# VH-VL binders against Metalloproteinase inhibitor 4 (TIMP4), part 24

Target 1, 195 residues: Metalloproteinase inhibitor 4 (TIMP4), of Bos taurus (Bovine) (o97563)
Amino acid sequence: CSCAPAHPQQHVCHSALAIRAKISSEKVVPASTDPADPQKMIRYEIKQIKMFKGFEKVNDIQYIYTPFDSSLCGVKLEANSQKRYLLTGQILSDGKVFVHLCNYIEPWENLSFLQRESLNHHYHLNCGCQITTCYAVPCTISAPNECLWTDWLLERKLYGYQAQHYVCMKHVDGSCSWYQGRLPLRKEFVDIIQP
Short names: E, the ipSAE of ESMFold2; O, the ipSAE of OpenDDE; V2, 0.75 times the mean of E and O plus 0.25 times the DockQ between their complexes.

## First folded at step 13 (VH-VL; framework fv_tixagevimab)

Design r1 (from p1 with heavy chain S104V; at its last look DockQ between E and O 0.04; V2 from the best seeds 0.00; counts 0 for: pae O 8.7 > 2, placed apart)
Fold by OpenDDE, look of step 13:
Structure r1 (fold): chain C 195 residues (1-195), chain A 123 residues (1-123), chain B 109 residues (1-109)
Amino acid sequence: as target 1 above (195 residues)
Amino acid sequence: QMQLVQSGPEVKKPGTSVKVSCKASGFTFTRSAVQWVRQARGQRLEWIGWIVVGSGNTNYAQKFQERVTITRDMSTSTAYMELSSLRSEDTAVYYCAADILTGVHYSYGFDVWGQGTMVTVSS
Amino acid sequence: EIVLTQSPGTLSLSPGERATLSCRASQSVRSYYLAWYQQKPGQAPRLLIYGASSRATGIPDRFSGSGSGTDFTLTISRLEPEDFAVYYCQQYDSSPPYTFGQGTKVEIK
């Protein structure tokens, strides 16, 4: 399984849903009702804490599905844990919520303050922007609504400083640019675990 | 410091026109939108219209569509609001306000306001 | 157009008290496009809250915004003397006009 790196904003924009949840249990289930289909999936029972995206498509999610095999981009989550995850994924034609390794899935504690805030206030507003990953120099925009993501280029990290502290925001004229959120720290909501 | 400085007070006769200026400084004017709002004495804020500075696109409240023109001059970082066929009811303080995108921060709101321009329409 | 209705019209309180202001929209407004302004006599409005719950730069933490859909609230946890003013909400979600509420006057009791 290989995935193209993407900024968290792009992950959210390209996903059908984004939720914060705990994983209650896991179960291996058939991929389909067809007895001839030997494929298996892992069904995770989740406790949804908050939904950031997908309100119009699904209400309360009880189960998420992932391929059983890691070769098929299956995701391993810690069940029976108090660990909270940010989960992004898609909704299958049969209504099942599907996640895999190429989705943006992170322990909640690993998210920066801006990322947490952006899930509520920024990412959804700026899906009209295209974030392009820079792999080499030169790296230039091809359209005004494009932001260049340089974390890999400059830091050799998948989620570097831009991913953690910047949002690609759309201007009123349709162009896009990186902005660092200057959000006031709300003491009540500040996690002691800061990046 | 980010600021909008408006032109001085105006006294006009009914049927005439008034053009109020709003000069921006301390931020990138071309990356902003400017709205115009008026307020009669002791009354609520009333939205007039706005302009997207970069594109020049405008939209006006229906009440003012036939009488108002909002423009901008990017070379001087100045927005303008012209109101024609003035009536006594147009007597108010007129404000410009900018929605600003800076290189480091964006507020989803109009965070910079002019000081206001008093326009008095009287016979 | 979206109509914003603020309540109460006037709120009479003493310094140190908690103020709760309501802004109700005639139709759903995405929280990103709901702002609160403060206006003192003889002054231009000042942005307090944007995105329904984010404080503008320089705004004290005693000011907070909350709400979603059609119901939004501005809260002043402990009124200071300088907080007695008129407060307006504005939406700019739908197509213009970007309407204001009629305002709530917070006056000293």
Scores: ipSAE 0.013, ipTM 0.571, lowest interface PAE 8.7, mean pLDDT 89
Fold by ESMFold2, look of step 13:
Structure r1 (fold): chain C 195 residues (1-195), chain A 123 residues (1-123), chain B 109 residues (1-109)
Amino acid sequence: as target 1 above (195 residues)
Amino acid sequence: QMQLVQSGPEVKKPGTSVKVSCKASGFTFTRSAVQWVRQARGQRLEWIGWIVVGSGNTNYAQKFQERVTITRDMSTSTAYMELSSLRSEDTAVYYCAADILTGVHYSYGFDVWGQGTMVTVSS
Amino acid sequence: EIVLTQSPGTLSLSPGERATLSCRASQSVRSYYLAWYQQKPGQAPRLLIYGASSRATGIPDRFSGSGSGTDFTLTISRLEPEDFAVYYCQQYDSSPPYTFGQGTKVEIK
């Protein structure tokens, strides 16, 4: 299973839904009604705690589906547990909620304070911004609505400090910049954050 | 104030090595990248390589690949460039430059430069 | 590797005049990966322009950059006495080695 890198914000923007949920149980089911189709899915029964995105398509999610086979990007979730998850995914043509390993799926406790706040107030409202991965230096924007994602350069991590503590926010003039809850900094000056 | 301070001039014999230091102050070293370039008398600047300080990833120009090592010491906020098997054509001023990469800012390129280190290779 | 060729080699002008410096690449360079530097004798280079057209911090408005593909330009709209120096272009498109042009010397007429 191979996944294109995407920032948590882009995952939320590209997904049909984003929810906080617990997993009640699991069951292996056929992937389709076609008896000749040997593909299987895992159906997870969930208890939805909160929906952050997807209100126009579903209101109350009881089940989510993922491929049974890990080679098809199936994801394993801990059932019958107090563990809460952030789940992002798609809604299939038959109405099934589908998730896989390349979606943004995290135990809720692993999310930073800013990520939790951004799920409520920021990610889905800022999908007009582009987030572009930097692989080499120097790395510069190509458009005003672009934020540069530097976690791979600085930390060799998919989800490093920037993904955990910043959101790419669109301003009234159509430009985008990284925001951590402070006043925006001037483009021509660098304000160094002391770690 | 953002600053890079390099080690002093070196006079070296052919076949030996040189290690130039580049000490950073006034910015978060671990959130930066450092490049090394050189300039022989009357010549254009020649890129040697870079290091991303936090990750330790390096990239070198092919012609230096077998002879150069770029390192850093995060506890002293210092980058190093070591060039081995010195030849007379390695006589040049060697510069370090930093690109400050933060979670709140776009990269502005290599806008912090060291003062340069003269390396003279003579028999 | 990408070769950058600057023209003219020397530009003799008076203070107050407009200077136009050219940089041509042997292959296309994405415009966001071209920089301009100023260098005075005995000093390190100073970054003027990054991303082909963006001014570095503290660089006055009289400096501007433009261009795309293989052709890039640095313009100094009104030369000041402190602007008489050598100017280099650099490409840093994602494929090292990063290369510099041979320089354009801007000198007082």
Scores: ipSAE 0.167, ipTM 0.635, lowest interface PAE 4.4, mean pLDDT 85
ESMFold2 (binder alone), look of step 13: mean pLDDT 89; pTM 0.915

Design r2 (from p1 with heavy chain S104L H105R, light chain Y32S; at its last look DockQ between E and O 0.36; V2 from the best seeds 0.59)
Fold by OpenDDE, look of step 13:
Structure r2 (fold): chain C 195 residues (1-195), chain A 123 residues (1-123), chain B 109 residues (1-109)
Amino acid sequence: as target 1 above (195 residues)
Amino acid sequence: QMQLVQSGPEVKKPGTSVKVSCKASGFTFTRSAVQWVRQARGQRLEWIGWIVVGSGNTNYAQKFQERVTITRDMSTSTAYMELSSLRSEDTAVYYCAADILTGLRYSYGFDVWGQGTMVTVSS
Amino acid sequence: EIVLTQSPGTLSLSPGERATLSCRASQSVRSSYLAWYQQKPGQAPRLLIYGASSRATGIPDRFSGSGSGTDFTLTISRLEPEDFAVYYCQQYDSSPPYTFGQGTKVEIK
């Protein structure tokens, strides 16, 4: 399993769907109906709380699928808990929702106020921007519509300060730049402001 | 295939300095971070500090702030830890470990560890 | 700084038994930044679990990690002889230092 690190905005833009959900249960299922195919999948039954992206493609999602093996980018989620996740993923040709380690999957509690807000109001409007991950200095943009993401370089975190508090916004001239969102005074109001 | 190879054991006198090297191979060194950890005999792991290779930014535990310097040479894919003003209490096995961007979403654990370097400080 | 406290200090078990190790943080740690390591005598630590619940490459499925907030758990479902070792947790969420827990020794009864 290998993925390119990406800003949450990029993940949302490149995903077919984005939802907030709880995981009810898990079951190991065959990857296909072919008995000769030994591959397995984990099917998670989910309780969808909110959909941020993908409503034009799928309605209420009941199941999501992931590879059984972590080597194939299988994702382990906590089933039968009150834990909420942001899930991003793809829709397979057969209509199944598919998620893996390369998707942006994060416990909801870990998301910042701006990230939560951006799922509704910012990310999908700025998919014309390219967010480039910096791995070393110097790191420079190659195009005006590019934002440099430095969390990995500076904090060694995929979702550091910049990912938590900035959105790459597209301007009328086609250029992009980082926008810093406002932080609420209390975290308790986040869900009230952004249900 | 991914590995860190550390320099050999050191015997030092109090007040002197030791510099341990950690050579990386099998992965993109410039995208890694290297932490240094030591362990005295029969004791717990003790975090010394780390360096983000791509930026050169370092951070040290307060205990070592005045005595330790962590550096890296990207051209040779080698990280270094220098500890000065050595004391008998500094006798330990010193490990380097690399946090490699493996492509996994949660690549925050240090996947690759050196074999350790024994540093003995005695008069 | 975040202090990680592991418990118990020593866990004496027999092969085939279930081992449950605790790592408690002095403040909340995001699961993405919690790792578990195994260290056998005379060897360097080895990454077992990252992101609180993800097994590192090559790690048997008998090892599992769980938890959130301040409480994290490493579980070995069925101890193998080679699993008797010292286990450490480490967090990367807060600013450095990225200190380890004091470790839990899993020893043979």
Scores: ipSAE 0.668, ipTM 0.849, lowest interface PAE 0.6, mean pLDDT 92
Fold by ESMFold2, look of step 13:
Structure r2 (fold): chain C 195 residues (1-195), chain A 123 residues (1-123), chain B 109 residues (1-109)
Amino acid sequence: as target 1 above (195 residues)
Amino acid sequence: QMQLVQSGPEVKKPGTSVKVSCKASGFTFTRSAVQWVRQARGQRLEWIGWIVVGSGNTNYAQKFQERVTITRDMSTSTAYMELSSLRSEDTAVYYCAADILTGLRYSYGFDVWGQGTMVTVSS
Amino acid sequence: EIVLTQSPGTLSLSPGERATLSCRASQSVRSSYLAWYQQKPGQAPRLLIYGASSRATGIPDRFSGSGSGTDFTLTISRLEPEDFAVYYCQQYDSSPPYTFGQGTKVEIK
């Protein structure tokens, strides 16, 4: 299995679905109705806790599918447990919800507070921004709506501090920049909380 | 056919230094990170440090921080590890290993390994 | 520093038998950033499993990994003659140092 790098915001923007869910059970099923097709999938029965994206396509998801074979990017999820996952994925032409290793899939506990908050609005509201992976120095902005993703260069991580704590946010003038998601304290609120 | 080829065996006296080379081929060196690991006879593997080739940024295990320098030369696709103030306990096989940035959530561990370089420290 | 303890130290089995190797971490390994390596005498280690459960390219399906948190398992469902080697677990959680277990030797009975 091989994937191009993508920032969590890009994953949310490019995915049809983003949900928080638990996995109830798993079952190996045929990949298609074609009896000549030997491919298998794992069907996971899920309990959807919250949907962040995908309302236009589907409301409540009962099943998700992934390739059986890890060499075809199949995802192993822990069934029949209290473990919660962020799942991103696509809807196949036959209506199945499909996930694989190249999607953004994380145990919920591993997401930062900013990421959990950004899943509600900030990620999909800022899909007009371009996030560019930096592989080597120099790495420079080539467009005003561009944010540079530097976690690899600084930390040797796919998802480092920048991915966990910043959103590439579109401003009124059409430009984009990294924003930590903290709102400036309003003067009236500052006066109240500070003596 | 991703490959890392290391320099040959070294016999060194205590107090001197050694510089091991690790030449990459068959993958995009500039988009990789190179790790260095050693293994004394019959012992577990011990991580020394890494370098991100594209930036030159390094990270060293605290045990080696004062004695190790990891560098690279992008024009020759070669990484180097230099260990100074050698002691007899530094006798080991030294490996380089590389990983390449991918989009996998759990990126590879150490995917490509060099053949190893035996460094013997004795007088 | 996360200490990895493997058990058993040596596993003596015959070809065709199932091997179960254990790796226990001194603290939780986040996001299952755990790998398994095979090493034969005179050779560099070979990556078998990454992310606790994903097989590396070209690794046969008789190798499987499982576990999370502090407890991880490598399973070889049916030992082949080429599988007799030393196996190491390694954690590569986001914060170095990356550490290895002491190894489990799988040998012919």
Scores: ipSAE 0.698, ipTM 0.837, lowest interface PAE 1.0, mean pLDDT 87
ESMFold2 (binder alone), look of step 13: mean pLDDT 89; pTM 0.911
ESMFold2, look of step 14: ipSAE 0.686; ipTM 0.828
ESMFold2 (binder alone), look of step 14: mean pLDDT 89; pTM 0.903
OpenDDE, look of step 14: ipSAE 0.655; ipTM 0.845

Design r3 (from p1 with heavy chain S104A H105K; at its last look DockQ between E and O 0.50; V2 from the best seeds 0.58)
Fold by ESMFold2, look of step 13:
Structure r3 (fold): chain C 195 residues (1-195), chain A 123 residues (1-123), chain B 109 residues (1-109)
Amino acid sequence: as target 1 above (195 residues)
Amino acid sequence: QMQLVQSGPEVKKPGTSVKVSCKASGFTFTRSAVQWVRQARGQRLEWIGWIVVGSGNTNYAQKFQERVTITRDMSTSTAYMELSSLRSEDTAVYYCAADILTGAKYSYGFDVWGQGTMVTVSS
Amino acid sequence: EIVLTQSPGTLSLSPGERATLSCRASQSVRSYYLAWYQQKPGQAPRLLIYGASSRATGIPDRFSGSGSGTDFTLTISRLEPEDFAVYYCQQYDSSPPYTFGQGTKVEIK
């Protein structure tokens, strides 16, 4: 399984839904009604706690689906547990809610305070911003609505401090910049732009 | 396919320095990070530091902070570790290992390792 | 610094037996960044398990990993002759240093 790197904000923006839920049970099911299709899914029964995105398509989700096979990006979730998850995913043409390893899926307890607040107030309102992964320096913006994602370069992590504590926020002039919510700005986390 | 090839064995006197090379092939070096690890005879693996190839950003274990320098040359796809002020207790096999940026939730561990470079510091 | 303590120090077992190796961290490690390595004499370490439970490419399914928080386990369900080696856990979650456990030697009885 291969994924394009994506900041949590990008995941929310590109997903059809984002919810907080618990996993009640799991069941292995066929991927389709086609008897010639050997593919299998895991169907997770969930208890939705809160929906952050997806209101226009669905109100309350009972089931989510993921590939059974890890090579097809199936994701394992802890069933029959009080553990809460942030789940992001898409809605298939048949109406099924689909999640996989490349979606942003985290135990709720692993999210920072800013991420929890941003799910309610910031991520979905700032999808006009572009977040660009930096692989090497120099790494510079190529458009005014661009924020540079530098966790790999600074921390050797996909989801480092920037992903956990910053939102790429659109300003009235159409530009975007990193915003760390209600906390004071930390100078050590300003964008890596080499003027 | 993916490979790290290290420079040959070294015998050094105390107080001198050693520079070990680690040449990468079969993967995108600029999207990788390289760690350096050593192992004295019969002892555990000891982490020295890493470099993010694309930025040159490094982190070192505090024990080595004043004596180690990790660098890279992106044009030759080669990482280097230099250890100065050598002591007899620095006698060990030195390994490089690489990791490549992935988009998956799980980061791979370091599954590409060099063959090791024996560094002997004799009094 | 996160200290990893492996137990037992040595496992003396016969081929076909089940091996269970423990790795305990001095503080919580996110399972995303916990790995297991195998090392034989004169060889570099070989990655077995990453993300606490995912097998690396080419690793047989008799190797499995589990655990979270401070307690992690490597299991070899049925030892083969080639599995007699030293096994290390590693955390790479924290900013420096990354740390290894002291190793568990699995040897033939």
Scores: ipSAE 0.452, ipTM 0.743, lowest interface PAE 2.0, mean pLDDT 85
Fold by OpenDDE, look of step 13:
Structure r3 (fold): chain C 195 residues (1-195), chain A 123 residues (1-123), chain B 109 residues (1-109)
Amino acid sequence: as target 1 above (195 residues)
Amino acid sequence: QMQLVQSGPEVKKPGTSVKVSCKASGFTFTRSAVQWVRQARGQRLEWIGWIVVGSGNTNYAQKFQERVTITRDMSTSTAYMELSSLRSEDTAVYYCAADILTGAKYSYGFDVWGQGTMVTVSS
Amino acid sequence: EIVLTQSPGTLSLSPGERATLSCRASQSVRSYYLAWYQQKPGQAPRLLIYGASSRATGIPDRFSGSGSGTDFTLTISRLEPEDFAVYYCQQYDSSPPYTFGQGTKVEIK
């Protein structure tokens, strides 16, 4: 399994749904109705707490599906616990909700204050912005609606300081820029972030 | 095949410096991070420091901050670790390891390791 | 600085047995940034598990990782002769240093 690093905002924008949920149980199920198909999936029964995205596509999610094998990007969630997750994923043609390791899946307690707020008020409203991952310097925007994400470049982390404390917001003129949360920019980020 | 090839063994006197090289091949070096780890005989792995190749940002363990310099040359896909003011206690096998991003790799472990470089410090 | 404590120090088992190795962190570590390595004598470490539960390329399915927060576990479901080695955990979450645990030696009984 391989995934491209992406800012949580991009994950939410590119996902069909985003929910907060508990995992009630898990069951191994066939990937298809074809008995000749040996592939398996894990079906998680969930208790949906809140939906942040996907209202128009699905009302109440009871089950989510993931590949059985981690090599196929299967995700392991703790079932029968009080642990809450932010889950993002896609809706398959048959209506099943599908999640994998490349989706933004995070224990709720790991989310920053801004991230939690952004799920409700920021991310889905600013999907017109392109968050570009920086892999090397120099890193520059190619369009005014781009924000440069530097967590991977500077911290080698998917969800570093910028992901935790910044939102890429679209302005009236169509340009985008980072909105700062509670904490100021660290000096080490200033030279790389777009003006 | 992805690999890191380190320079050969070194024998140094106390107070001198050693510079170990780590040449990468088979993956996009510019999208990797390289850490340096050493291991004395029969001892545990000891983290020295690392460099994010794309940015050149480095961080060192406090124990080595005053004596170690980690660099990279992107043109030659080579990382370097220089340790100065060598002591007998610095005698160890030094490893470089890379956390690589090839395409869309989703990994937070160092999956490519050099073969190790034995550095012997003796009077 | 996050300190990783592995237990037990030595695990003596026979081929075919199940091995359970623990890595405890002094503070919470996001699962994305927990890795397990295997090291055999005279060799460089080899990545086994990344993201606490994902097997690295080429790693047999008898190896599995689990855990979250401060408690992580490496399990070898059925020990093969080649599995007798030293195993290290490493965290990659907090600010450096990204120190290793002290290691667990899995030796043949």
Scores: ipSAE 0.764, ipTM 0.880, lowest interface PAE 0.6, mean pLDDT 92
ESMFold2 (binder alone), look of step 13: mean pLDDT 89; pTM 0.907

